# VHH binders against Ferredoxin-fold anticodon-binding domain-containing protein 1 (FDXACB1), part 1

No score or structure here was measured in a lab: all are predicted.

Target 1, 94 residues: Ferredoxin-fold anticodon-binding domain-containing protein 1 (FDXACB1), of Homo sapiens (Human) (q9brp7r531to624)
Amino acid sequence: LYPPCYVHDVSFWIDQKKGFDELEFHTVARAVSQDTIISIQFLSRFQHPKTQQVSLCYRLTYQTCDKALTQQQVASMQSQFRKEIQQHLYVIPR
Positions, changes and structure headers below are counted from each chain's first letter, unless a header gives other numbers; antibody chains are not in Kabat numbers.
ipSAE, averaged over its two directions, is called F for ESMFold2-Fast, E for ESMFold2 and O for OpenDDE. V2 adds 0.75 times the mean of E and O to 0.25 times the DockQ between the complexes of E and O.
Where letters were taken out, [cut] stands.
The coordinates of atoms that the task and the answers printed are left out; those that the model quotes come from them. Centres of patches stay.

## First folded at step 4 (VHH)

Design p01 (from b05 with V99D; framework vhh_6fv0_2)
Fold by ESMFold2-Fast, scan of step 4:
Structure p01 (fold): chain B 94 residues (1-94), chain A 123 residues (1-123)
Amino acid sequence: as target 1 above (94 residues)
Amino acid sequence: QVQLQESGGGLVQPGGSLRLSCAASGFTFSSYAMYWVRQAPEKGLEWVSTISSSGSTIYYKDSVKGRFTVSRDNAKNTLYLQMNSLKPEDAAQYYCARDTYEYGSGTWTFDYRGQGTQVTVSS
């Protein structure tokens, strides 16, 4: 049996003056997920035509070899991830 | 006819190394993400690594990070897995697999896999 995978998208507004640290984004993802996030895929960059604010969207895939990972555990980790990126990357989740 | 043929498996001592190869034919290899997956006795099929169609994006299962390296040669239609510091827990039948969708990503599903190559780690 193929191990189950859970896919979650995250989108957020960046602080264009401070910039977006993609390496730190990956580091936070690994720490929060206990290395169960195996894929982080960039999906899109959107710039609001009126406000000029920039948002980024990423797809996160959670998977482990033991099938011990539950949807509720993933939801909890995803919630914590959204909180951590606000603190470390100065982004505003959408 | 889509064909995937693995080779390079064998018996090694703990801490040893093996290089697996996967020869692909019957499709446009350079258009598909590829996977290495493994099946150990009494365990389910486990994802090991992903490499994008261009080779620019690579992902690993946590337990193999720093020990395994996936690569591809699109001119030769060949996928590779370099395995270093092998552990008894790495003993399994190893398969290469093609992503379900051309230029797909984030799906972790496959439509074709090879017959596999056996990796045994024994003292």
Scores: ipSAE 0.000, ipTM 0.102, lowest interface PAE 17.9, mean pLDDT 80

Design p02 (from b05 with V99E; framework vhh_6fv0_2)
Fold by ESMFold2-Fast, scan of step 4:
Structure p02 (fold): chain B 94 residues (1-94), chain A 123 residues (1-123)
Amino acid sequence: as target 1 above (94 residues)
Amino acid sequence: QVQLQESGGGLVQPGGSLRLSCAASGFTFSSYAMYWVRQAPEKGLEWVSTISSSGSTIYYKDSVKGRFTVSRDNAKNTLYLQMNSLKPEDAAQYYCARETYEYGSGTWTFDYRGQGTQVTVSS
């Protein structure tokens, strides 16, 4: 009936000089996951009191009815996603 | 209002080629990532390709890599999809879509898509 869903959180430090492009973040997530990410939820923003460095946290939900999704496939997509956001959005994963 | 109009679909034999176009209006085209999505009979919407606002970042569904090429002309507000080596599994209604995200709900939609253009692959 209902295909399995997998939930993963991602946290990263942003580059405040370059800014954070949330639409590009979503674009990368959709593309890397082969459109199996159905939801991206903003969870929190943290700013370090001394360094003023900002980190963001998002929750990603993977689910598809077109084919079976395995935890290994989701783990691989999540790993590639962390790599791609570093290159395209100038962020540093926590 | 956001308007998207696809064209270029048709009937081709397996191994054939088609070039799809999408004319956009009602928004600043050069500021948005664009998508090609498709829907085969009795199936849901399926992502095919993504192109960033500048055209410098491009992604493809694994099954179309090396066969399909997405491009855009921001001066003409037009998105393209060059489809080569077409397979029967590529037959679908093809839509261009603007990136849409409902902030706070965490949900993606393709509500900003055109009427689509039909691609049929038959011998």
Scores: ipSAE 0.005, ipTM 0.272, lowest interface PAE 10.3, mean pLDDT 81

Design p03 (from b05 with V99I; framework vhh_6fv0_2)
Fold by ESMFold2-Fast, scan of step 4:
Structure p03 (fold): chain B 94 residues (1-94), chain A 123 residues (1-123)
Amino acid sequence: as target 1 above (94 residues)
Amino acid sequence: QVQLQESGGGLVQPGGSLRLSCAASGFTFSSYAMYWVRQAPEKGLEWVSTISSSGSTIYYKDSVKGRFTVSRDNAKNTLYLQMNSLKPEDAAQYYCARITYEYGSGTWTFDYRGQGTQVTVSS
């Protein structure tokens, strides 16, 4: 039997002078999710034609059979993840 | 279509140096962490180095620390491996690879790898 699987996309503007550190992004995701994220997939890069600001979009898949995982718990983890990446990766969620 | 193309391999004497390059195309290079991995004849694939998407976080295999330096140029979509003080045990086919991470297993994997560049160390 497959446990419930939850998919959430995250999009954010990067700081082009500081750059974006994907390894740190993965590290933050692991810590916030308590190892319930089983995959992270890059979806797209967008550059605004007027402002030249760059945004990235990733897809995160949550799943675990070791403990109960509810939609509310995933929503809370996703909210905390958005907060943590702002603090540690110099990004602005959109 | 994702493509990775290694170059810069060759024959050197022990103690010599080589600089490997990996040209990436078909994806947003600056958004991916990258591996250098190697495989000697009749041996398994061996991890050499990891570099984060920005270049700020770097890891090395213990046996190459202080001798090898990984770097990247995101404007040129190119990954580099500077190899100094080469030893006979460094002889291998060297590959660059695009990293993925599977959190359930706690391990780093890769989804794409180039065809490699051969490094031979002998006198």
Scores: ipSAE 0.006, ipTM 0.188, lowest interface PAE 9.6, mean pLDDT 81

Design p04 (from b05 with G106S; framework vhh_6fv0_2)
Fold by ESMFold2-Fast, scan of step 4:
Structure p04 (fold): chain B 94 residues (1-94), chain A 123 residues (1-123)
Amino acid sequence: as target 1 above (94 residues)
Amino acid sequence: QVQLQESGGGLVQPGGSLRLSCAASGFTFSSYAMYWVRQAPEKGLEWVSTISSSGSTIYYKDSVKGRFTVSRDNAKNTLYLQMNSLKPEDAAQYYCARVTYEYGSSTWTFDYRGQGTQVTVSS
């Protein structure tokens, strides 16, 4: 019934002093994907036992009925998303 | 260490305008989305508006849409709420709050808010 969907996970270390702005995370995801991301699901929170640094993991689902969405286009969008969140959210990809 | 201080409240007549300010300190203001919330006497906290950390994404409560405008100046660590066409039902204590995410429930919430600024409407 539905066009193909592509699922990608992203995980990253947050800056605990600055905090993590998840609203901005969603905003950046929508912009980079040209609104082809239909869901963002929180998967897990991990705290490193030695450093106490926190990492978060999210699952992003890409799908659109408006145009053909290819695996290569999604990979490109996901790569750009990783770059944008480093710049805007002070996170370090894992 | 985290401090949020509201100002700009006062008494206005119906149809009047007020501009509220929120001065933030003790954290990297530019990294957090912010809420405006309000509380009228004998009522619970009511969400009014959200602005993303960059200022690019903004949401409003339906009843204030078109009348209120939220904005922020990250260089000055200040959040603003411009309130136009004020109605008696807008009378409340107004708070700014730092947005956070509750991971267990997957919901947006806040962890810090200021002491508030009182808005009264003469009718």
Scores: ipSAE 0.007, ipTM 0.220, lowest interface PAE 9.8, mean pLDDT 83

Design p05 (from b05 with G106A; framework vhh_6fv0_2)
Fold by ESMFold2-Fast, scan of step 4:
Structure p05 (fold): chain B 94 residues (1-94), chain A 123 residues (1-123)
Amino acid sequence: as target 1 above (94 residues)
Amino acid sequence: QVQLQESGGGLVQPGGSLRLSCAASGFTFSSYAMYWVRQAPEKGLEWVSTISSSGSTIYYKDSVKGRFTVSRDNAKNTLYLQMNSLKPEDAAQYYCARVTYEYGSATWTFDYRGQGTQVTVSS
């Protein structure tokens, strides 16, 4: 039987002077989700025409056969993930 | 259509230097971490270096630390590998590759690589 699958998108503004470290982004995602993320997909890059600010959007898919995942557990992991990326990657969630 | 094209390989004597380039197109280069990987005829595919999308985080294979330097120019969609103090064991086909997160294994891997550029170290 298939375990529950949860999909969440995350969008954020990057600091163009610091740059965006995708390897660290994946590392944080893995740590926060306790290895329940099975897929991270880059969806889009948007650059504001006037301000030149850049935002990125990623899709995260949560699923595991080792333990049951609830919507609340995933929501909690997603909230912690948004907090961690602000601290470690110098990004501002949209 | 994702394309990666390596250049800069050639024949060099032990102790020599080469600078490899990788031209990327068909995707937002500045949003992806990149690998340099190599394959010698008698060995499998071997990871050499990783550079994060911004260039701020860099990793090297132990045997190349201090000799190789990876860098990138996101404005030019180009990845570089400066190779100094080349050794016979560095002889291989060198590829650049786009880093991705692998489903199932929870590890970083790559989804696209170029055709490669040949590095030969005499004797």
Scores: ipSAE 0.013, ipTM 0.284, lowest interface PAE 7.9, mean pLDDT 83

Design p06 (from b05 with G106T; framework vhh_6fv0_2)
Fold by ESMFold2-Fast, scan of step 4:
Structure p06 (fold): chain B 94 residues (1-94), chain A 123 residues (1-123)
Amino acid sequence: as target 1 above (94 residues)
Amino acid sequence: QVQLQESGGGLVQPGGSLRLSCAASGFTFSSYAMYWVRQAPEKGLEWVSTISSSGSTIYYKDSVKGRFTVSRDNAKNTLYLQMNSLKPEDAAQYYCARVTYEYGSTTWTFDYRGQGTQVTVSS
């Protein structure tokens, strides 16, 4: 069978004083998704021309053969992921 | 040279308990998040638990929540997994791991996995 695949992009402003911990970002993504994320792709870095604030954009792909994975479950995981990265990585969703 | 050495596995009956240990050397243990992963025969590698470098942030696979407890002792460079209420589904080779990446990496890579410790749950 061909398991359903769900793609979500996440964009956020980083705290340039604290820095961005990409290892922690990957850790949180895997943990929150219960290991259903099969890839995380860096898409872009944007710097606001006036404020000089930096935002990053990543693409997350959810897919698993081990259990039923629904669009609602993925939406819930993605929502939880956005909350967790705000707490642990000091980022602001864009 | 990075080394991880797991111990504490064995044979238990359903409902039993085991405590796994992972002795780390060759890197600054206190600077890395640590992972427990497992692999049952002829199955893929499954993530079980994550603990942050300080020990303050902990995550579990849904099926082990309330039964397993991960902890670490940074002074002793040791990672632990306390496993209670073991089920037949928990039988697997258990590994401790750390993850490293390079900027822009898309890979879920467990690096410096040890040789593992076998957990068998009799039915």
Scores: ipSAE 0.018, ipTM 0.396, lowest interface PAE 7.1, mean pLDDT 82

Design p07 (from b05 with A33W; framework vhh_6fv0_2)
Fold by ESMFold2-Fast, scan of step 4:
Structure p07 (fold): chain B 94 residues (1-94), chain A 123 residues (1-123)
Amino acid sequence: as target 1 above (94 residues)
Amino acid sequence: QVQLQESGGGLVQPGGSLRLSCAASGFTFSSYWMYWVRQAPEKGLEWVSTISSSGSTIYYKDSVKGRFTVSRDNAKNTLYLQMNSLKPEDAAQYYCARVTYEYGSGTWTFDYRGQGTQVTVSS
Protein backbone atom coordinates (compact mmCIF):
# COMPACT_ATOMS: atom_id res chain seq x y z
CA LEU B 1 0.00 0.00 0.00
CA TYR B 2 0.93 3.63 -0.57
CA PRO B 3 1.72 5.75 2.51
CA PRO B 4 -1.22 7.94 3.68
CA CYS B 5 -1.33 11.57 2.52
CA TYR B 6 -2.76 14.39 4.68
CA VAL B 7 -3.75 17.82 3.38
CA HIS B 8 -4.13 20.95 5.54
CA ASP B 9 -4.67 24.57 4.58
CA VAL B 10 -3.30 27.54 6.50
CA SER B 11 -4.34 31.16 6.08
CA PHE B 12 -2.99 34.25 7.82
CA TRP B 13 -2.70 38.03 7.71
CA ILE B 14 0.76 39.33 6.83
CA ASP B 15 2.59 42.35 8.23
CA GLN B 16 3.04 44.47 5.09
CA LYS B 17 5.61 46.74 6.76
CA LYS B 18 7.91 43.83 7.72
CA GLY B 19 7.07 41.84 4.62
CA PHE B 20 6.53 38.10 4.21
CA ASP B 21 9.56 35.81 3.94
CA GLU B 22 8.40 32.80 1.91
CA LEU B 23 11.78 31.05 2.28
CA GLU B 24 11.49 31.24 6.08
CA PHE B 25 7.87 30.00 5.82
CA HIS B 26 9.02 26.89 3.91
CA THR B 27 11.97 26.34 6.26
CA VAL B 28 9.72 26.48 9.35
CA ALA B 29 7.27 24.07 7.69
CA ARG B 30 10.05 21.57 6.93
CA ALA B 31 11.56 21.80 10.42
CA VAL B 32 8.26 21.49 12.32
CA SER B 33 7.09 18.54 10.20
CA GLN B 34 10.48 16.71 10.42
CA ASP B 35 10.59 16.64 6.61
CA THR B 36 7.15 15.02 6.24
CA ILE B 37 5.65 17.97 4.32
CA ILE B 38 6.24 17.06 0.67
CA SER B 39 4.38 19.98 -0.93
CA ILE B 40 3.42 23.56 -0.15
CA GLN B 41 1.07 25.16 -2.67
CA PHE B 42 0.09 28.83 -2.78
CA LEU B 43 -3.70 29.02 -3.10
CA SER B 44 -4.74 32.66 -2.87
CA ARG B 45 -4.05 36.25 -1.88
CA PHE B 46 -6.90 38.28 -0.39
CA GLN B 47 -6.84 42.02 0.28
CA HIS B 48 -9.49 43.52 2.53
CA PRO B 49 -11.29 46.25 0.53
CA LYS B 50 -11.46 48.73 3.44
CA THR B 51 -8.43 48.02 5.64
CA GLN B 52 -6.12 46.95 2.75
CA GLN B 53 -4.73 44.14 4.98
CA VAL B 54 -3.38 41.20 3.01
CA SER B 55 -4.07 37.52 3.78
CA LEU B 56 -2.33 34.53 2.17
CA CYS B 57 -3.54 30.93 1.97
CA TYR B 58 -1.31 27.87 1.47
CA ARG B 59 -2.00 24.15 1.17
CA LEU B 60 0.39 21.75 2.92
CA THR B 61 0.64 18.04 2.04
CA TYR B 62 2.12 15.60 4.58
CA GLN B 63 3.50 12.21 3.57
CA THR B 64 6.43 9.94 4.50
CA CYS B 65 7.65 6.50 3.40
CA ASP B 66 9.84 5.89 6.48
CA LYS B 67 6.94 5.12 8.85
CA ALA B 68 3.16 5.51 9.07
CA LEU B 69 1.96 9.05 9.83
CA THR B 70 -1.15 9.31 12.00
CA GLN B 71 -3.81 12.02 11.78
CA GLN B 72 -2.95 12.99 15.37
CA GLN B 73 0.76 13.42 14.56
CA VAL B 74 -0.09 15.60 11.54
CA ALA B 75 -2.61 17.66 13.54
CA SER B 76 0.06 18.28 16.21
CA MET B 77 2.61 19.32 13.58
CA GLN B 78 0.10 21.63 11.89
CA SER B 79 -0.80 23.23 15.25
CA GLN B 80 2.90 23.77 16.06
CA PHE B 81 3.46 25.20 12.56
CA ARG B 82 0.68 27.77 13.07
CA LYS B 83 2.30 28.86 16.36
CA GLU B 84 5.81 29.09 14.88
CA ILE B 85 4.84 31.20 11.85
CA GLN B 86 3.22 33.75 14.16
CA GLN B 87 6.58 34.35 15.88
CA HIS B 88 8.99 34.07 12.95
CA LEU B 89 7.00 35.63 10.11
CA TYR B 90 4.99 38.21 12.10
CA VAL B 91 1.69 36.86 10.76
CA ILE B 92 -1.73 36.54 12.40
CA PRO B 93 -3.64 33.31 11.69
CA ARG B 94 -7.00 33.81 10.00
CA GLN A 1 33.32 28.87 -3.06
CA VAL A 2 30.86 27.72 -0.43
CA GLN A 3 32.45 25.27 2.01
CA LEU A 4 31.21 23.46 5.13
CA GLN A 5 33.54 21.41 7.32
CA GLU A 6 32.29 19.26 10.23
CA SER A 7 34.43 18.07 13.16
CA GLY A 8 34.13 16.73 16.70
CA GLY A 9 32.87 13.20 16.05
CA GLY A 10 34.27 10.12 17.75
CA LEU A 11 33.56 7.01 19.75
CA VAL A 12 31.63 7.30 23.04
CA GLN A 13 29.85 4.93 25.38
CA PRO A 14 26.05 5.11 25.81
CA GLY A 15 25.27 8.11 28.00
CA GLY A 16 28.36 9.98 26.81
CA SER A 17 28.66 13.43 25.23
CA LEU A 18 30.21 14.96 22.09
CA ARG A 19 30.28 18.49 20.69
CA LEU A 20 30.20 18.81 16.90
CA SER A 21 31.35 21.92 15.02
CA CYS A 22 30.71 23.09 11.48
CA ALA A 23 33.03 25.73 10.01
CA ALA A 24 31.42 27.69 7.17
CA SER A 25 33.15 29.80 4.52
CA GLY A 26 32.47 31.38 1.15
CA PHE A 27 29.05 32.87 1.97
CA THR A 28 27.35 35.22 4.43
CA PHE A 29 26.78 32.62 7.16
CA SER A 30 24.69 35.00 9.31
CA SER A 31 22.07 35.23 6.52
CA TYR A 32 21.26 31.51 6.33
CA TRP A 33 19.22 29.01 8.30
CA MET A 34 21.30 25.89 8.96
CA TYR A 35 20.50 22.20 9.44
CA TRP A 36 22.16 19.34 11.21
CA VAL A 37 21.33 16.07 9.42
CA ARG A 38 22.62 12.53 9.95
CA GLN A 39 22.86 9.25 8.09
CA ALA A 40 23.35 5.87 9.74
CA PRO A 41 24.75 2.92 7.73
CA GLU A 42 22.10 1.51 5.35
CA LYS A 43 19.61 4.23 6.33
CA GLY A 44 18.36 7.40 4.68
CA LEU A 45 19.33 10.97 5.47
CA GLU A 46 17.57 12.10 8.65
CA TRP A 47 16.91 15.64 9.85
CA VAL A 48 18.17 16.38 13.38
CA SER A 49 17.93 20.12 14.02
CA THR A 50 17.32 23.53 12.46
CA ILE A 51 18.55 26.93 13.63
CA SER A 52 17.52 30.30 12.22
CA SER A 53 20.00 32.85 10.84
CA SER A 54 19.98 34.85 14.12
CA GLY A 55 19.96 31.74 16.32
CA SER A 56 16.68 32.72 17.99
CA THR A 57 14.55 29.95 16.40
CA ILE A 58 15.51 26.33 16.97
CA TYR A 59 13.80 23.03 16.12
CA TYR A 60 14.74 19.45 17.03
CA LYS A 61 13.80 15.97 15.96
CA ASP A 62 11.56 14.57 18.72
CA SER A 63 13.98 11.75 19.64
CA VAL A 64 16.83 14.20 20.43
CA LYS A 65 14.85 16.89 22.31
CA GLY A 66 16.34 17.55 25.75
CA ARG A 67 19.57 15.76 24.82
CA PHE A 68 20.92 17.81 21.90
CA THR A 69 21.46 21.58 21.77
CA VAL A 70 22.18 23.44 18.54
CA SER A 71 23.82 26.87 18.59
CA ARG A 72 25.79 29.17 16.29
CA ASP A 73 28.45 31.87 16.46
CA ASN A 74 27.93 34.17 13.48
CA ALA A 75 31.09 36.16 14.26
CA LYS A 76 33.11 32.93 13.84
CA ASN A 77 30.97 31.47 11.01
CA THR A 78 30.54 28.31 13.10
CA LEU A 79 27.55 26.04 13.84
CA TYR A 80 27.56 23.70 16.87
CA LEU A 81 25.70 20.62 18.08
CA GLN A 82 26.11 19.63 21.72
CA MET A 83 25.08 15.99 22.11
CA ASN A 84 24.41 14.63 25.62
CA SER A 85 23.06 11.28 26.83
CA LEU A 86 24.03 9.62 23.55
CA LYS A 87 22.19 6.42 22.62
CA PRO A 88 23.20 3.65 20.18
CA GLU A 89 20.48 4.94 17.81
CA ASP A 90 22.38 8.25 17.51
CA ALA A 91 25.36 6.57 15.80
CA ALA A 92 25.66 8.11 12.32
CA GLN A 93 27.64 10.36 10.01
CA TYR A 94 26.62 13.92 10.98
CA TYR A 95 26.48 16.73 8.41
CA CYS A 96 25.79 20.43 8.56
CA ALA A 97 23.83 21.82 5.63
CA ARG A 98 22.89 25.21 4.28
CA VAL A 99 19.15 25.53 3.80
CA THR A 100 17.78 26.64 0.45
CA TYR A 101 14.37 26.72 -1.20
CA GLU A 102 13.94 26.69 -4.96
CA TYR A 103 10.93 28.92 -5.64
CA GLY A 104 10.33 27.66 -9.17
CA SER A 105 10.24 23.95 -8.26
CA GLY A 106 8.72 24.37 -4.79
CA THR A 107 11.18 21.91 -3.28
CA TRP A 108 13.52 22.08 -0.31
CA THR A 109 17.14 21.35 -1.08
CA PHE A 110 20.53 21.40 0.57
CA ASP A 111 22.61 23.44 -1.83
CA TYR A 112 25.77 22.65 0.19
CA ARG A 113 26.75 19.95 2.66
CA GLY A 114 30.08 19.11 4.26
CA GLN A 115 32.03 15.83 4.31
CA GLY A 116 30.51 14.93 7.69
CA THR A 117 31.88 13.72 11.00
CA GLN A 118 31.38 10.15 12.30
CA VAL A 119 29.66 9.49 15.64
CA THR A 120 29.89 5.97 17.04
CA VAL A 121 28.12 4.92 20.25
CA SER A 122 29.39 1.58 21.59
CA SER A 123 30.28 -0.02 24.87
Scores: ipSAE 0.000, ipTM 0.291, lowest interface PAE 10.8, mean pLDDT 81

Design p09 (from b05 with A33T; framework vhh_6fv0_2)
Fold by ESMFold2-Fast, scan of step 4:
Structure p09 (fold): chain B 94 residues (1-94), chain A 123 residues (1-123)
Amino acid sequence: as target 1 above (94 residues)
Amino acid sequence: QVQLQESGGGLVQPGGSLRLSCAASGFTFSSYTMYWVRQAPEKGLEWVSTISSSGSTIYYKDSVKGRFTVSRDNAKNTLYLQMNSLKPEDAAQYYCARVTYEYGSGTWTFDYRGQGTQVTVSS
């Protein structure tokens, strides 16, 4: 009923010419997490007053009832996720 | 404080057109994929269309493809559904909905929807 729960936030600058594809963002998250992400929550949007560059922040919650999920496994999945979104979504992590 | 408000429904004859609007507030609209869903009398909720946060990825239910066009204006926090060549089978309450992914089941779903706008197709 209380399996380990791990929360990680990710923030990144988007490419405003290519746009941000939220459907692909969730698809990458699912693939990297091996179905252990139970929630992705949008937290904030920031636009720099002078440069007009936009950053987004999301909160990812990792949890599974089927198997032991370790902090090391989650850290590895989160690291891979940051790398995959750079490649597939043209974002720059911050 | 998330709010979605549909408008633009009405009575139209078969073959007619309507344009639905959805005004969003209380969240960063430009960061969410949106659905249009509908519910006809005595039927369950039926997915109609999906539009990604940027507007670049769009999907339609097969029966509306070529007749309906979804679009969004992120500067105005507004979602649109242009409905052409309306058929009696399109008569339903139409809702806009904020999309989420349900990881446990591996399916796209939604967490908020508006009160809907009624579309009637009949002379």
Scores: ipSAE 0.011, ipTM 0.264, lowest interface PAE 9.3, mean pLDDT 83

Design p11 (from b05 with T57Y; framework vhh_6fv0_2)
Fold by ESMFold2-Fast, scan of step 4:
Structure p11 (fold): chain B 94 residues (1-94), chain A 123 residues (1-123)
Amino acid sequence: as target 1 above (94 residues)
Amino acid sequence: QVQLQESGGGLVQPGGSLRLSCAASGFTFSSYAMYWVRQAPEKGLEWVSTISSSGSYIYYKDSVKGRFTVSRDNAKNTLYLQMNSLKPEDAAQYYCARVTYEYGSGTWTFDYRGQGTQVTVSS
């Protein structure tokens, strides 16, 4: 059977003084997902007109035929991913 | 539509310098890591350098370390490669490319590249 596909969007505020490192963002995503993420797509950049704070949104697609991948496992990986990017990339999820 | 346009190539003598530029359009440049890659005649593509989206993380091929410097100006959507102490081995078509991750192989790759700019090193 065709393996199940799980799609999750992640949105977060970046620290404009430290910047945002997409190479590290992808590295963290790979590590946390045990390489089950097959796609990371940039969706949007939003800048608040008053505060000038910048938010980014990405779409992550999880799928693999090498492992039994469940909705609960993906939810756990996504939760860990949000935690890791807060620590390593100085972002605030929204 | 994603477009990448290189410029700045030319003919230099060994030990000379060139500065390459890559103008990006059709995507949010500041959100992507970028590669410089090169290809000599009848040879495969060779990775030269990577710069992260913010410019905070930079990586070089061992043979160009200390001679080449990659940088980016996100306000101008432009990527640069400063090449010093050029050697005959550096002669190639140079391309800028938008970095992506190939999940099947677990490696970094690219999805778009420009037409390239030619660098010739001869006496």
Scores: ipSAE 0.006, ipTM 0.190, lowest interface PAE 11.2, mean pLDDT 82

Design p12 (from b05 with S52N S54G; framework vhh_6fv0_2)
Fold by ESMFold2-Fast, scan of step 4:
Structure p12 (fold): chain B 94 residues (1-94), chain A 123 residues (1-123)
Amino acid sequence: as target 1 above (94 residues)
Amino acid sequence: QVQLQESGGGLVQPGGSLRLSCAASGFTFSSYAMYWVRQAPEKGLEWVSTINSGGSTIYYKDSVKGRFTVSRDNAKNTLYLQMNSLKPEDAAQYYCARVTYEYGSGTWTFDYRGQGTQVTVSS
């Protein structure tokens, strides 16, 4: 039929002093996914009413026709992606 | 007018090396991340590498990692791709492209690319 499509959401708290580098976020996503991410969609911004901490939520869609892409491969890529963004973007998983 | 012009392609034997250049004009080169992308005969466009505006953050397609090195010279408005240990699978038209963000869709893409430079690898 159609190549399998895998959807993963990622939510995290940003460091408001350092800011959030969205270009770096997208660059890390594409590198870790071996070019299998076909879209990254901003879903929401939440600000905690008392702590004023800001979290962002993005939806990543994985799909490729070049090879058999499995759920396990996507899960591995998503895990690596979460690790890389913590290191490079100063974010904390939500 | 935004212009990107690639050069340095050619014919090499497997295991050979080539250095590609991309001359940029018509925009503030130092403010944009850049892609190298390629297209082989009968195949779609493939991402090869990304370099951020300052040159400190670089990513590679897994199959070229360790063999290709991207760099940039913001004073010269030039992007480079050093290709070592070339394989037949690397034969393609190579393009440099200017990275952009599409706010409506929330997607990173590119808005301009050059005409490309042809890389052929023969045995």
Scores: ipSAE 0.000, ipTM 0.168, lowest interface PAE 14.6, mean pLDDT 82

Design p13 (from b05 with Y103W; framework vhh_6fv0_2)
Fold by ESMFold2-Fast, scan of step 4:
Structure p13 (fold): chain B 94 residues (1-94), chain A 123 residues (1-123)
Amino acid sequence: as target 1 above (94 residues)
Amino acid sequence: QVQLQESGGGLVQPGGSLRLSCAASGFTFSSYAMYWVRQAPEKGLEWVSTISSSGSTIYYKDSVKGRFTVSRDNAKNTLYLQMNSLKPEDAAQYYCARVTYEWGSGTWTFDYRGQGTQVTVSS
């Protein structure tokens, strides 16, 4: 069969003073996943009507044809990704 | 209004060096990734380098790796391209461009670029 494909959504609040660096976001995703993320899709932007805080939601698709990619490995990569974007992009996971 | 102004181009011999500068105004420079792109006579636009808004993430076209270095000074709203070991194939009009993301297509592109600075490599 085709190699397994795993989909994970990530949502986070951005720091509007620092802004959101989309290039850095993609770079972190590639590095953390060891290039197994084949797709990053923007899903939505939400702005809280009272606080004016902005959150973004993305869909990440993990797949590789070169080796067995397990659900546990993907969950680990996704967890590390959430941690790295907090440090590099000053975002708060939602 | 967004303005990008390149400078530093000129005529150089093969193996020579040039440093290009791009002065940005009319937007928060520190919030945008930047491209260097070039266009040789009768050829299409060619991507050369990308630098993230903070300067921490940098990419280069394979043929310029090890020879070109991109950097930025956010306090001065200035982008730089240090070009070493210049080859005839590097001769082109060089532009700086402001990186943007097309949310619908998921594609990185640019929305503004300067008028460029000409780089000529000949002996």
Scores: ipSAE 0.005, ipTM 0.147, lowest interface PAE 12.1, mean pLDDT 81

Design p14 (from b05 with Y101F Y103F; framework vhh_6fv0_2)
Fold by ESMFold2-Fast, scan of step 4:
Structure p14 (fold): chain B 94 residues (1-94), chain A 123 residues (1-123)
Amino acid sequence: as target 1 above (94 residues)
Amino acid sequence: QVQLQESGGGLVQPGGSLRLSCAASGFTFSSYAMYWVRQAPEKGLEWVSTISSSGSTIYYKDSVKGRFTVSRDNAKNTLYLQMNSLKPEDAAQYYCARVTFEFGSGTWTFDYRGQGTQVTVSS
């Protein structure tokens, strides 16, 4: 039997003056998930027509065969990830 | 489809400068980090520089720090490498490449690269 797989999307507004650091985004994802994130996919970019504010959406897939992963553990990691990206990437989660 | 086209290479004397360009098409350029990599004749591929999707995070190979500057213009879908104080050891075919992450090995790699542009450093 294959280990359970958990999928979570994350969306956030970026700071266009500071830009978005995708390398740091991955580094934070890896650290917070204890290397259980197996895939990160860019899904979409949206620009608000009036404010010109830009939001990005990524899909994260959690899976590991080295240890048991529960939905609760993944939810906790995802919550921590949302907090960490605010600090490191100057983004506002949606 | 994904295309990357390098230009700006040539022959230069030691201490000279060149500016390389990479024109990207067929994908959302502003969503990808980019590499500059190089390969000297009969040698392996060597990483030179990384620039994040926004341009805010930049890494360089130790031997090129202070001499090379990578930049990008997301509005023009173009990546640049400004090379100053060129040395004979910098002579190589230079490629731009689209960065991806290999989760199995835990390392950054690339999935597409251009045809390259030749840089020769000699008197």
Scores: ipSAE 0.007, ipTM 0.223, lowest interface PAE 9.6, mean pLDDT 83

Design p15 (from b05 with Y101I; framework vhh_6fv0_2)
Fold by ESMFold2-Fast, scan of step 4:
Structure p15 (fold): chain B 94 residues (1-94), chain A 123 residues (1-123)
Amino acid sequence: as target 1 above (94 residues)
Amino acid sequence: QVQLQESGGGLVQPGGSLRLSCAASGFTFSSYAMYWVRQAPEKGLEWVSTISSSGSTIYYKDSVKGRFTVSRDNAKNTLYLQMNSLKPEDAAQYYCARVTIEYGSGTWTFDYRGQGTQVTVSS
């Protein structure tokens, strides 16, 4: 009756010349998770004082009642998500 | 006014093909990623495909990969979904949607402005 909920944080450096496309970030998250991500929350923005490099941190919550979700499936989805955002958003995971 | 109008649905036999269209108006179509979502009778809303604003980045639900192809024509403000090798499980009301993101909640809101177009797959 109460499906398990899985929480994962993701942090990455953005490419400031290309910019960060948050709409694409959400699009990738939805696609990779097969629509099991129910929440994406912005946690923080960090800018290195000397290099000016910017990193962002988001929290993703996975949950679905339509199919069984395992810790292993979520870990696989999160791994694929990190891989996809590197390719599509030009970010470098922390 | 934002409007999305779907067309191209119908009755098809398993293994058949249909091409859905979505005519967009009232907003700068070329600036938005677009979605295809569907809802089968007595089931929840299900994401099918996403296409980026330029059309260069495309994603599909696993069960439709290799069978469905999404595309867009920004000059005509039109979104398409070519559906091949249709299965009974694909029968649903299909909607095209524009995403609205509310960052405070971290969730997507789909902007359906059309009736959708019904796809029935029967032998």
Scores: ipSAE 0.000, ipTM 0.205, lowest interface PAE 10.8, mean pLDDT 79

Design p16 (from b05 with K61A; framework vhh_6fv0_2)
Fold by ESMFold2-Fast, scan of step 4:
Structure p16 (fold): chain B 94 residues (1-94), chain A 123 residues (1-123)
Amino acid sequence: as target 1 above (94 residues)
Amino acid sequence: QVQLQESGGGLVQPGGSLRLSCAASGFTFSSYAMYWVRQAPEKGLEWVSTISSSGSTIYYADSVKGRFTVSRDNAKNTLYLQMNSLKPEDAAQYYCARVTYEYGSGTWTFDYRGQGTQVTVSS
């Protein structure tokens, strides 16, 4: 049988003074997911016309053949990832 | 469609300077880290520099540290490489590339690059 595949989007507001660090974003994603993420795809950039605040949206795909991966584990990883990016990348989840 | 177009290469004497530009279109440039990479005749691709989407994080290959400066102008969708104190070993085709992370290998890589601009260093 095929290993289960889980797809989750994450959207967040960035801190434009500190900037957004994609290198750190991928490093955090890898660490939190225990290397079960096989793809991260940039989906969109939105800038609020009045506040000028910028939000980014990414799609994460989880899959592994080497260990059991459950919906609960992915949900836990996504929750932790949302917390870690707030701390390390100065972003606010949307 | 994603397009990257380099310019600014040419012939320069050792110790000279050149500024390369890379015009990006077809994607949200301000959301991607960018590479400068180069390829000398009969050699493989060599990574030169990385710049984060905001420009706040920058890395250089040891061979170019102190001589090259990468920068970007997100309002103009343009990436730059200022090359000073050029050496014969810097002669290569220079490419800009859009950074991506390849999860299968756990490696930083790129998914698109331009056609390149030729840098020749000789007297």
Scores: ipSAE 0.013, ipTM 0.311, lowest interface PAE 8.2, mean pLDDT 85

